# VHH binders against Uncharacterized protein MJ0119: the designs that were tried, part 27

Target 1, 224 residues: Uncharacterized protein MJ0119, of Methanocaldococcus jannaschii (q57583)
Amino acid sequence: MDSWNMKGSKMVDVNEITKYLPGFNCGACGYKRCDLFAEALLNKDVKLEDCPFLLRERFKENYEKLKEILKIKGKIKKEEKYIGVIDGYEADFLLKPLPNECSCRETLLIMDKKELKVGDYIRYRPLGCPIPHFAKIIDEYHGFYIIHVVGPSHRITGEKIEYKDVGIAIVVAFEGIVEGKVPEVGKTVKFIPKHCMMQKVHSGVVVQVEGKRVYIEGIDLKVF
Short names: E, the ipSAE of ESMFold2; O, the ipSAE of OpenDDE; V2, 0.75 times the mean of E and O plus 0.25 times the DockQ between their complexes.

## First folded at step 19 (VHH; framework vhh_8cml_1)

Design b5 (at its last look DockQ between E and O 0.03; V2 from the best seeds 0.00; counts 0 for: pae E 14.6 > 2, grease 24.6 > 24.2, placed apart)
Fold by OpenDDE, look of step 19:
Structure b5 (fold): chain B 224 residues (1-224), chain A 124 residues (1-124)
Amino acid sequence: as target 1 above (224 residues)
Amino acid sequence: EVQLVESGGGLVQPGGSLRLSCAASGFTFSSYAMGWFRQAPGQEREFVALISRSGGYTDYSDSAKGRFTISRDNAKNTVYLQMNSLKPEDTGVYFCAAKESGYWYYSPFQYDYWGQGTQVTVSS
């Protein structure tokens, strides 16, 4: 049933857009599902060209149809400025978690000699950050630990989690979905991780881009 | 030579189960995240599941979630996909893929190595 908005205009819903998308749920655009990409399109967080398949000849008609659909709904979201809360600096974009993840992925260098394994919960203070963090190790790679920030909600909920205190850790990389303009590989960028408790502007170098998914290394909390 | 060899595919009735295996050789298996993809006839290859280097992290497509389980045995250089409650829409060629660990991708274009695939057919 075609839903009409209160103004008598055909409400283009996520489902209508999804119908014209490839439907492969391949994640090439940075979203693991096409419906998520559709939602992002409606929010003008992404562009049609961020889907590599829509640019193929096979989907040419779909591409054109989607262009028409999105022209009609074009609430020009005012270019939202991304401002750090603590520092007042302007960031290039916000970094959101990957779909269905609780935080951006962080890669940590941990100097503590405690035995750590995937699945462990750790308490650490990032170098340059005054706030202790609580995270779960989700992987290890070449001596680095990849983590999700999972706390400090346990302090409120009363969840009994044993955190290993590993002291100061160095954040060496972020992975997430860009809200805003997608940067180019090799560019130095300023960004605000969505899960950052202080909403502080971070800096780094974009080393890889896949649609809206970016990998940023050389992380610094100092922004000049 | 890098090799990924899928096995375990076949014909199954709706609601049935299959266990796919992928045997890897020619590279340091434990240094790679592994993924399963599938390709239905006339469709492009789509993400099904991934597992981290150590096996401590997994993720699934919405279609696979709750029905499929990805696992790995690094000692055997093998990744598995347990598929339960199979549906006709699950029909396709299933591919094992490897990507160097660190960051995980859902896009088939980002994986370094691929198997030849195994056919899974769900039909009454």
Scores: ipSAE 0.022, ipTM 0.473, lowest interface PAE 4.8, mean pLDDT 85
Fold by ESMFold2, look of step 19:
Structure b5 (fold): chain B 224 residues (1-224), chain A 124 residues (1-124)
Amino acid sequence: as target 1 above (224 residues)
Amino acid sequence: EVQLVESGGGLVQPGGSLRLSCAASGFTFSSYAMGWFRQAPGQEREFVALISRSGGYTDYSDSAKGRFTISRDNAKNTVYLQMNSLKPEDTGVYFCAAKESGYWYYSPFQYDYWGQGTQVTVSS
């Protein structure tokens, strides 16, 4: 009648765990799908709190049910607030890099004409930000450049990387993984990219959502 | 002091095989997810494979899928990368890395500790 617990035996079905997970398959917990996260929970590879949605108001019941199923004692935690360090504004969420990527993807319109190709490293100043940025071009699309921000830390690693100085560029889009409440398409959102040196609140309009992966256009860089 | 020490690299012909090992010390190995990354000259470190704390979950880069197998032995504090059907494009320094957090296992920026690397050269 009752389940038996033995070494190496599973007492709870992965499907039962998955039933109570949010199901977004967003990757924010380090696993590509929620059923993989469920298996990781059973293997004690992760904690329930590694899913950013389980601590939110709308998933409180799910969290308590999962805690009972997994026999984990704890208490309900409130939503985190995200405050920009420089500007003091409250953001709706943090934006994390896509899995396997060093930064959120940014799309640039480059003001100074220069021959650029995928793989090039650039130095630029985002319009509206006084801080020079360093990036690698990872794609080109309709005259825009998609980049990863790589930061100046490469300068201290001893690698000799030639950066093309392209002057001022406009950041026109961000793509990344939401940490926080997932927005709806069409909504104007405030967010902090985790790779942002100044932890500055950005705003824009959500154009596409897939799980926790979002594409945001119409970017406004707020100044302190 | 945390140490990750890779071994098993070397020179191999295309189509050949190598088995890399990474011996860990200075931390509770079974509490950490492990990854393998590689770096060719003039390139950034790129993800190759990861394995969860228990070994129950693994994943691979597109270039490694079907050819490489990551495994771990928590009793020996060691993670392995079996590399089969090696190609010249696999040439580079291979690093093992350790991460306690569950976020972003695939990105080098998410790993807390790194080894010094072992050279793998695939040439005819």
Scores: ipSAE 0.000, ipTM 0.299, lowest interface PAE 14.6, mean pLDDT 77
ESMFold2 (binder alone), look of step 19: mean pLDDT 86; pTM 0.870

Design b6 (from t33 with T102M K108E E109Q; at its last look DockQ between E and O 0.58; V2 from the best seeds 0.00; counts 0 for: pae E 6.1 > 2)
Fold by OpenDDE, look of step 19:
Structure b6 (fold): chain B 224 residues (1-224), chain A 123 residues (1-123)
Amino acid sequence: as target 1 above (224 residues)
Amino acid sequence: EVQLVESGGGLVQPGGSLRLSCAASGFTFSSYAMGWFRQAPGQEREFVALISRSGGYTDYSDSAKGRFTISRDNAKNTVYLQMNSLKPEDTGVYFCAAKEGMWYYSPEQYDYWGQGTQVTVSS
């Protein structure tokens, strides 16, 4: 049964799209399952043409049908709820790493007097977080350090990395890719960084948006 | 006017070496992360190497790792790509790109692009 949204627009869901896909779950489009590809289509992350099978004569009708479906305004994404593990709060979205990066980018204010360089590995405890973090400095800008969280995998692998202990650091910003609804610039948001060991809800203000990439400042681990 | 001008491309035998240069003008070079990308015929532009503003951070594609070295000279407004042990699959047009502030792996994030220099690896 076709569901309609409150505005009288036809609701297009993942199932509606998936039934017209080849259903091979072959991974040729970069997704292991056709339903995942369907989700990506709804999110406009991919194009129909990214499925090589849809371009075949056998699936011509399906291709045309999908084109029609995807033109329909009012795509209601299944409201996925993002719940913090430690706090039980609901976040607006998940923050994923940028493409090909191991973690979200964090900007740190470090007060320690140790000499730090881009490329150094550091051990720190974020203000408001009870867990020590291990990170690599990937850049420096106006006295702030941008880092990737890289640990504590070294404790398991036995890799000998020298970490400089810098004590308490203040997280001042996050950068990453939004999973969920992309926020507007200037909005206060709640989010869960994917690499957060506690999967805790964070808060901040969106200061930059480009596609699904967001830059969030004024980071707070206190959420109400 | 912003300009990025690549040079150093050419024909080389497998196992050979090339050094690419990219001369930048029209912007504050030291405020930009730099990257090298390449595009083979019929393929999409792909990441090769990146370097942070200060040069303190570098990274490479899996294919380039161990063979290529990116460097920069901020006094000369130039970024370099030393390519060793070249393979036929390295053939393509190599592009220099600039991004204000932080580096990225995705080409879509970069602000400025050169016209590219052809690299051909063939016996």
Scores: ipSAE 0.620, ipTM 0.842, lowest interface PAE 0.8, mean pLDDT 89
Fold by ESMFold2, look of step 19:
Structure b6 (fold): chain B 224 residues (1-224), chain A 123 residues (1-123)
Amino acid sequence: as target 1 above (224 residues)
Amino acid sequence: EVQLVESGGGLVQPGGSLRLSCAASGFTFSSYAMGWFRQAPGQEREFVALISRSGGYTDYSDSAKGRFTISRDNAKNTVYLQMNSLKPEDTGVYFCAAKEGMWYYSPEQYDYWGQGTQVTVSS
């Protein structure tokens, strides 16, 4: 359709990066050839400083040129630390809602023998958290309930919503979008759900990853 | 083999109505959430409507809300999209999609897709 405006823009490829590397192909950076290291730099898989020869006086000008070239291609984001507000623990990442959803999805085991159906609104206290939560059931699977945390919307919007009080419930799983380094399946992770009122660090085991979407089970809610 | 077959598309004047059907086979229909997506030429596939496995949860894009209704008949393995008050902007290929388990808004989450049915709204 419409052509991109290329004025004032420059695209960088592997050859431009390789030109300024030392060219020893020594493997000290973890790559057997410097052109492979250049490709890894463009993919943001490594840092310039991973080549030990770029840190030497002989290559100072090359190092500064490479910093300039890589900044022209794009912005390298500084890795943020994710600290729980209440507990002070460090998390591996922030867990954000799926696109167009109001909260991360939580999966609940509800022990009260109430009649519940998809679409119901509930009030519950998560085991391990002192704060009552308000939620809407958005799906059900073999007695587990998937919910959005919605807060006490009847006090915000003025609509009359009758919440079923189900007492204590166990949070079995979280699903959402990773902000940070995407974890590997099978790893134990620490994370902060974005819409958690207390901003507590949670832990669990990653059981599924699709791009930045992750499903985490074995949830441990820590409190003071 | 898994199949999703859309039908009910066609040419309609602005303000008209169409009812799309999607017949499913080759999987346990009641275990799947269903969605309708549409794609205009040169555009990305966009969400139109979704329905949970039980039918108890439905949602719509902003442009579809109030005009379109998704429903399902698990005995007939069929999902429907009733489209009322059609506009030229609704023109495109409408795809039926299926996801085992729970529903999602993003098309990348869906496991099976139909070949689509053309909907054209023009005077």
Scores: ipSAE 0.172, ipTM 0.617, lowest interface PAE 6.1, mean pLDDT 81
ESMFold2 (binder alone), look of step 19: mean pLDDT 89; pTM 0.895

## First folded at step 20 (VHH; framework vhh_8cml_1)

Design v1 (from t33 with K108E E109R; at its last look DockQ between E and O 0.25; V2 from the best seeds 0.00; counts 0 for: pae E 9.2 > 2)
Fold by ESMFold2, look of step 20:
Formats: structure tokens, sequence, C-alpha cells
Structure v1 (fold): chain B 224 residues (1-224), chain A 123 residues (1-123)
């Protein structure tokens, strides 16, 4: 069952380590591919935490399994703090996408009067965020547009997508899954949407909670 | 009383086609987003396709994209799933689901479910 080497120690296959790594081959750990990082782990040249994704909730199970495989004894830190990169403010939680969705849902008030339809791709700048966003309209409700932030995927994949430039839009609501302490309805909260390019702290009022799912209105991107 | 009734399942050879229908009653159909989900033996329900209230937005699982087409007829209170180029991996019970307002990918978010229709793809 256990693999062994000539030195009498249990031997761990690079392939087994690699299958539990995120597999993004992103280079953030200092290695161009995850299999190279796995080899470095075996050689004890790096630690698991050098992969920035292994500390994320999404990869918690992978991290624990890799600790067992590598016989590394570590703790997952409690009481995580969520600090906005641009503003330095502490948020109450991270807001993740709903299951199987690519981003949190944003509800937009779009001021530029264009013909917009569900399914359209748009480019907008959220009032209070200096970075333009790319999004797909997924629904329309009472004159508001519900969107997924999709980024400029056409530049990465070569997919030809025509984005309608709608200029400034006001983000009036967010919907997503709480990572952190789940708030009560009526509370004013500070949060970081996971898809936010600036990692900026947002504030708003929780108007609906169902398990870990929350709907937040009264959005302010200029928190203090 | 809300009801969703699927039909159009059956036995088909690989490469064949089926058209599933889901007749809805007991609610204002045009106010609901609709989805199709499937369940193979020993598996959890998995997302296949979704359609917004108006029909203006659709999306598909990776396995369904390019082969399946979801559509709806709000005048007939019916949602359809046209399944082309069927594969043995498509075998399972197909469920129609309804969610008031906007759609979700996760089956746990849907308000109402049909009892399902069996689709079997074998040679």
Amino acid sequence: as target 1 above (224 residues)
Amino acid sequence: EVQLVESGGGLVQPGGSLRLSCAASGFTFSSYAMGWFRQAPGQEREFVALISRSGGYTDYSDSAKGRFTISRDNAKNTVYLQMNSLKPEDTGVYFCAAKEGTWYYSPERYDYWGQGTQVTVSS
C-alpha cells in the first residue's frame, strides 16, 4: 500500500502531490508549473504556503491532504482577517460567488441609455472604483441589470466578444456566499467581493440571509 | 398547487436525438427561470441547462454545450430541452426545475421540481 525507497523511508510520488495542487501553473509560487512546485516540496526547497491558493477556503481540503502526504504538521489559522489591498480597511468577510457561478452577482443601475438585453456583454466603471469591469448581463429586474463580472476573457482566450461600453454604473446590490462570520439581516457590513480587481472594501446593509447566502444593498465603495 | 411534468424521455441509440418537454402549472410561468438537471444512478443531480424568465439568457454545462438547446414557450407554459448527438454518458433521469425571479446553477436554489423523465442512450 505504502511506497518505499532503498533508504527505508516512505516515498511520496511527485504525481500524487501534483494532483492535489491547484493546477493553475500561474507562477505565483516562484515556479512556472505546479509539478515543479511539487518537486520543490519533496526537496524541501519550499513550503506549502508558498502557493497562495492553498491557503484559500476553496483549497482547504487539498491543503490538509498535502500536509498528510508530506508529513507536514501545520494549523489552518482561525479568525481570518480580510484586509482591502487598496484602502487597508478590515472587512467583516469575503463575498464569494454563488455555487457554480463565476462571480458574485452585482445589480447595476446603468445611466447611459442604450438598448441592453439579457446576454449582452458590457464594459462599465463602477462609481467609486477606478478600474473598468467587463460583465455579462444575466437578468433584468425592475429596470436594474444583474450581472456576472467576466473580465476581458476575449484577450486571454482569443474568443471574439463585443462589449457594449455603458460608462459609469452604480452597483446597488451584491449577492454571494459569505466566507467568514455570517451577518444578521439589518446589519451594516464591510466586505470584499472575491472578484474585485482592486480588493477594495465595500459596505452595505444585509437585507437577506439564507444559510451562507446573503443579499446586500446600500453599497458604498468609499468606506472608512 | 405547483406542478412540473416532464415528458419526451426514452431509449435512443448513440448519436440520436430527443426533445424533452416540461409542462408547468400552478404559478405564473413567465415569472420563473427554468432549469434542466440530470441524475445518473449513484450520482447527485447535476446542472444541464438554464433559461431566464424571458428566454433571453441561456447557459449550459460543459457536457451539454453545443449539443443541447433549452427553450421556452411562455404562452404554452412549457420549457423544452432539445438533445442532439446523444452519448451514453447522457443517460439518466432529467428533471425540470423552476425558480422565481432569476436562475441559479445550483439545484438547491430551485423552488419546484418535476418527478423526472428517463433518458437512456445505449446501443
Scores: ipSAE 0.011, ipTM 0.490, lowest interface PAE 9.2, mean pLDDT 79
Fold by OpenDDE, look of step 20:
Parts: C-alpha cells; sequence; structure tokens
Structure v1 (fold): chain B 224 residues (1-224), chain A 123 residues (1-123)
C-alpha cells in the first residue's frame, strides 16, 4: 500500500529505494549496506551517483526509477564547509573511515628496523605532525604498512596494549569515504581525515575513486 | 590456470554448522586477499567475509558477524569459512573470491572467483 504523506505526496520508504539498489552491500558508497545508503538518499546526504554500480548499464533502469522516486523530495542540503581546526584552512571534503573501520586507512612508510607484523600496534609520529600516533597494522603491501589509527583511548580504558615505537613514519596515502564532493582522479585535494586529532587539513593527489571511496597519495600536511 | 574451488556446502538444519573451503591454484595465494560472497535466489551477490593476505585482518557482514569465521592457510592455498548458527536466510550459493593486494568489500574489485558451493539451511 503506497503510503501518502499528509500533503498527498507519495511517501518514499527506505525499503522501496533499497529494492532498486544493487544490493551488493559493498561499501563503495560509504555505507556497509544498501538500506543504509537508501536512508542517506532520502536524507539527501548522498546522491545516486555515489553508488558506482547504479551508473552501470546493468542498473540503468534502476537508476532512472530511483531518480524519479527521489525527485519528489526537493530539499537540497546547503554545501557544508570543511574547516581545519588548527590551520583554519578550508578543505575540499572530509575523509571518513571505510565502513566498519575505526579510522581512515593510512599507508605508512616505516624506516625503523624493528620487525613488524600485521596485527602489531605501533607508536609513531607522522612526518610533519607534531603529535605521536598509535595505530594498528592491518596490512602490509609492497613494504608499506596499512594502519588504523586507534588513538590514545587505550590510555583511558587501561587496556594493556604493547606498542612498538617506530619513530617517525611517513604517511604516503589515505583511503576512506568522502563526505562532500567526490573528487576526480588526478586532482590535488585538501581533506580532513575524520580521525585526525588536530582536524588538520591534509593535501594529496587522488589516484583512485570508487563511488565515494577514494585513495589519496602524496600526502602532505603543508597546505598552501 | 587460475582456479578457485569451493567445497563444504550442503544441506543443514537451522542452528547447524558448515565449514566451507576454497582451494586456490594458479596464482600466488599469499599475495591475495580472500573473500566470501553469497547469492540467494533472485538476489544479488552480497559480501559475507574477507581476510587479508596474512590473515591478520578479517571483517564480516552484519549478518555474518559473530556466527561466521573466515580463516586461511597460505601453506595450503586455502581459505575457509566456518559458519555456525546457520539460519534459513543464509541459504544461497557461496563464492570464494581473490583480490590481489589489499582487501575490498566491493565484489567488483576481486580478480578471481570460484564457481560457488550451495548452502541450504532448511528444517
Amino acid sequence: as target 1 above (224 residues)
Amino acid sequence: EVQLVESGGGLVQPGGSLRLSCAASGFTFSSYAMGWFRQAPGQEREFVALISRSGGYTDYSDSAKGRFTISRDNAKNTVYLQMNSLKPEDTGVYFCAAKEGTWYYSPERYDYWGQGTQVTVSS
């Protein structure tokens, strides 16, 4: 039964939208489930184009149907500005963690000679950052370490985590979900990692885009 | 030739358990993140679980979390999915997939796929 709102407009249900979504629950749009993405669509927090699969020929009909369904709810959210807290610079977007992850993925170059393994916790200071970081190694790839920043929360919880101090590490890449306008590949961007303790504007080059998921390289804390 | 061969599927009662295996060949297994996906009849293929190259990182769909465990043995070129507390909604064809390098949730990112193994949960 089509529910009509008090204004006689067809109430679009999350379930109805979800039926036309790919159903892959792949996280490319920044949501771990399509139903969550559907909710976000209804809230105008995201666009249909943020789902890379909807843009494919296979889902063309679904895309068109969704477009029709969503035309009915017209409030365009004002463009939010993203301002760095420490530097006062404007960023192009916020970078959020991938679904179900505690931080953006950072790729580190670690010069320390300590043996490191996936699963290890490390203490490091990013080059250009004045504060030490605590992170968990979640992967290793071609000599680089992929990490999650786990923060100093363990100091509060009393969790006894042994960290390997690796000194200064170079952040070479960020991966996460864009909040804001999705950049194009090859563009130099300014962004604020959501988990950044200083909420500092970072810069880099977008080397890969999948929906709202971006991979940014050439990370610099200098923003000019 | 790259091959992923799933096994261990079958018919099980609700609350039962299955252990799926996926034997890989034809590529450097340890260089690939592995994932399990499933497809129910009339539905799209959905993410179930993933495991990093080293096995040090795993993640699950909300539905699988707490019930399923993904693991791998790189010496055997095999990835496993232990499925406990199975439900009728878990019924579908389960696919093993391989992705070079770091894991992704998107099935599109996976390089190789198995043919799948049928899992049926029914009383």
Scores: ipSAE 0.103, ipTM 0.587, lowest interface PAE 3.1, mean pLDDT 86
ESMFold2 (binder alone), look of step 20: mean pLDDT 90; pTM 0.905

Design v2 (from t33 with K108E E109Q; at its last look DockQ between E and O 0.44; V2 from the best seeds 0.00; counts 0 for: pae E 3.2 > 2)
Fold by OpenDDE, look of step 20:
Structure v2 (fold): chain B 224 residues (1-224), chain A 123 residues (1-123)
Amino acid sequence: as target 1 above (224 residues)
Amino acid sequence: EVQLVESGGGLVQPGGSLRLSCAASGFTFSSYAMGWFRQAPGQEREFVALISRSGGYTDYSDSAKGRFTISRDNAKNTVYLQMNSLKPEDTGVYFCAAKEGTWYYSPEQYDYWGQGTQVTVSS
């Protein structure tokens, strides 16, 4: 039911938006549920284009309807600032893990000669980071290892996990979901990985964007 | 032509077991992460299990964890889903999916899909 505000303007309800969304609750837009994405749309925290499915031909009508609906609500939310904790630098966005993942995906270059396999746990210190990390190798691609940071939680839980110490590793890429304004491909960005223990601002180049999912390469912990 | 063909579905009693197979063709199987998804009538397709290209990483939905086992044989271009201790709520069409490169939990990330195989758990 269309509700009107006291000024006679059509009030857009989250449910009204949600019904036109794909309803997959897939997290591609950075939200676990479409209704959450709908809320974000209403708050102008996201754009319709942040849902990759809405851009598909089968959802074209829905896209157009949503555009019309969203034209009615004029309140622009203030952009949230992202500040690094240790460095005090402003980041362009927060990088969150992909849906159902414990951390952002990091791609590592490991120089250690130890034999590593997908599924292994490793201890490493990222180049430029003063803190050792514990991670699980979730994949290997052309000599690079893709990992999840699993944190020191095992130290709390008492879980006996054997880690291979691989020394210094180079983080060459991050993959995750953008919280904030989605950057364009090719752009140099500053970002804070959500799982970063120091909440440090990182820099890199966006090489892929799909909705709110981004792949960032050329990672540097130096931020100027 | 890319093909994923599921098999092994059927009717089973609660507590029973099934082993699903998915035979892949038309692409370099070893370059693809594989996943199993399922869809019950009137419900959305949901994640069940995934396996990395090498098979070194696997993960499961909470519902599947401890009961289901995903595996693959790259020499046979086949991914399997061993389903034990089946429950009525496991009933649905099970789909095999392939993703080039690294796995994802999200079904929309997968490149290829099978037609599905029906699994019915009923007394």
Scores: ipSAE 0.833, ipTM 0.930, lowest interface PAE 0.5, mean pLDDT 89
Fold by ESMFold2, look of step 20:
Structure v2 (fold): chain B 224 residues (1-224), chain A 123 residues (1-123)
Amino acid sequence: as target 1 above (224 residues)
Amino acid sequence: EVQLVESGGGLVQPGGSLRLSCAASGFTFSSYAMGWFRQAPGQEREFVALISRSGGYTDYSDSAKGRFTISRDNAKNTVYLQMNSLKPEDTGVYFCAAKEGTWYYSPEQYDYWGQGTQVTVSS
């Protein structure tokens, strides 16, 4: 059975590649097993022609089928189109966490001004999202709170954590790493944060870019 | 004008301890997150420890966790790294770094750097 990724396209997996390889597990391509060669093909570490048996007449149909299958994966990644699973809208890119972080950073405006401090755990519902989120405050700036989205217990060291329920919070910014075409400062963008359980397309305006790192403000949980 | 001056490095035997200090000047210390990074010869600088502006958030590399403690003293404009149970793998030049605003793990995000202090762990 087919599965859809965050881009909304059919995934090509190792098993689909492997069934068209010769299956000799001979090592002539530099890999001891053909499924390892299939994985390397998906990662673009090798070429189909690195298997000498695929070039033989016996396997010519297999070779052509594999070219077609791998063209689909290459085309999808080269196109850099991302489709929200829930809403079906196109996004310009995926937003990944910063290196070594568990989620993209969100900046929250929290109107219930409890005595919140850096290090606190909170439960909030983003304005425009029906799903409660759980977060750890990792920094504070002029009354805004920067957070990592966490799970209620499975991302925390196994302790029962009491989350401060702050009700509805406004997500005013995201920060993360672009997977896709890096936008220019000032551009209105559509993106899918990797930590979004609903894989919903978000929009906002890019205010900082540094390499693949972006900071996006003016957040709307709906496409323009 | 901005200066970060590390001190407290030296030669120590495995299992020993050192306390690094980094004195900051030329900027509003309480507005900066601070980090410690280290570099062995021929290697890239690697993250060791970080501390948020307020001191309320700290984190460590896997190799430092449980052995090292970062702290800051806003009255003295100084950040510290207490290093216990030192291993030969901890040998390198230790750099203090400052970032206006929030902290990051990646060294390229930091605005200011000290000149470093040598730590050598040798039996």
Scores: ipSAE 0.383, ipTM 0.750, lowest interface PAE 3.2, mean pLDDT 81
ESMFold2 (binder alone), look of step 20: mean pLDDT 89; pTM 0.895

Design v3 (from t33 with S106E E109R; at its last look DockQ between E and O 0.31; V2 from the best seeds 0.00; counts 0 for: pae E 3.2 > 2)
Fold by ESMFold2, look of step 20:
Structure v3 (fold): chain B 224 residues (1-224), chain A 123 residues (1-123)
Amino acid sequence: as target 1 above (224 residues)
Amino acid sequence: EVQLVESGGGLVQPGGSLRLSCAASGFTFSSYAMGWFRQAPGQEREFVALISRSGGYTDYSDSAKGRFTISRDNAKNTVYLQMNSLKPEDTGVYFCAAKEGTWYYEPKRYDYWGQGTQVTVSS
């Protein structure tokens, strides 16, 4: 028996559909994750039978429930999704810069750090990320460097910045403001830093939360 | 017991100068970033200047840039704010603040605060 709100309208959203899908995230339907398939179902871009597992006896009840849900006319509710463009993985939230800062803060362990000081501009490649980054060092602590990610010097103002090439660096921490559900300390999270052009989902462990601010360590550029 | 004690405030005419000092005790001063913030009557505390733990990085609000200079003396556990070319808009209570670790612009991030020193700029 379907529930109804006070106005007599029934709403269907991606989450309602996703919970009745098999959840294998196998790609057999042409979508890497089942929530993407659920969104495509709401947009009528695919048929329910495009998921081959819904046709199996184990999922007969799921299939019938989904058939009922999809035939019910109602408003489509699209939940906020934070999906990495390159890898297609869903993140728990976006990570935005701290107020008045140009990027999330990254903390780097730099192997080749000759002649580095606070205020220097560097070029580095994060270990595990193919994308070179350009950064300004904003603080230093016992061999770690805290940085803002900046753009290369080719800008409309014509300013030329001399970037020190430090090669590969390990990103050991991120700090920023959560857009989305604020995580609990100790949780392993997936997130997309806005300054990374939202290309790749990152993971790490939340070690500090203050309001919407989080500090995340144990950074892995491969989703687990 | 952490203490931050500001001094050097006072009454000054427009165009004048003041040097504020903030004496720190009760913590390892060289492990803390320091900031100066100000508050005019009826307004929130606003960022004025910051200095990193080592003193190697400083920054200023747009209104302070070019006129104010923050510095620190880790041997004396003291942070300073040299204020030149003072304007009536600079009037307010100036607070010294300390943050363990790296600096931030937001006042709420700072761990310890002084009681403030009054700066009044009037003709």
Scores: ipSAE 0.325, ipTM 0.681, lowest interface PAE 3.2, mean pLDDT 81
Fold by OpenDDE, look of step 20:
Structure v3 (fold): chain B 224 residues (1-224), chain A 123 residues (1-123)
Amino acid sequence: as target 1 above (224 residues)
Amino acid sequence: EVQLVESGGGLVQPGGSLRLSCAASGFTFSSYAMGWFRQAPGQEREFVALISRSGGYTDYSDSAKGRFTISRDNAKNTVYLQMNSLKPEDTGVYFCAAKEGTWYYEPKRYDYWGQGTQVTVSS
């Protein structure tokens, strides 16, 4: 059943979009399920072209239908303001995790002398943040550690995870998907990481942009 | 020349096991995250498993989780996929893929692909 919004415009839901997707749940687009990809499409986090199968001849009709559907929804861009909860500042955009990831990727500089390896769990306090964080090291890059924030939810679930306390760590970069207007490379931006417990506005410089994916460096929690 | 060569595929009964290998050459293997993908007949290629450059981080598709184990030997330039408790739905061509630097789930981010090895699970 076609749902109409209060303004008499056709509301497109995730299910409607999902019907026209390949339905392979193959992860080729970065999403494990087509319905997740559909959500991302609605949020303009991805493009139809990010599904390689939609570009195939057998899905040509579906592609065209989806294109039409998404054109209609694109008109309802309510300019969503992104306001930091703790600071009350307005951010340029919300930074969401990459597809199928639990948090934005943070790159950390860790000065602690403990031996760390990829796969370790760490406890740390970001410089400038009053709250300790729990994270999993997902990679290492030239002495920097790339992490997912995974805690403190484990304390609620009772999962026994051994964390290495590394003290104060410096967040040097974020990687994620932009919700909102995609910034230009080189631009200083204010953003709110979706997984930020305080929903605090962060600042940094955009050093890479690929579609809605951005890499931001020079992270600061000070916002002016 | 960059090469990824998969091996270890074959015919196995349900509940059986296979160990796939992917031998890499022509690039600095230790600088690449590795992944396994599969493609069943008439279906699209799907994510199965990934492993970070150091091997310290791994992840799996929901279907593979608990049954499959990805590992790597950087000294041998090889990535492995141990597949246990195989099911008929695991049948397909399995592909090895390489991504320079940090891993991603998106296949489009991978730089190199193997030709694949056939895995058939049938009674």
Scores: ipSAE 0.798, ipTM 0.914, lowest interface PAE 0.6, mean pLDDT 89
ESMFold2 (binder alone), look of step 20: mean pLDDT 90; pTM 0.912

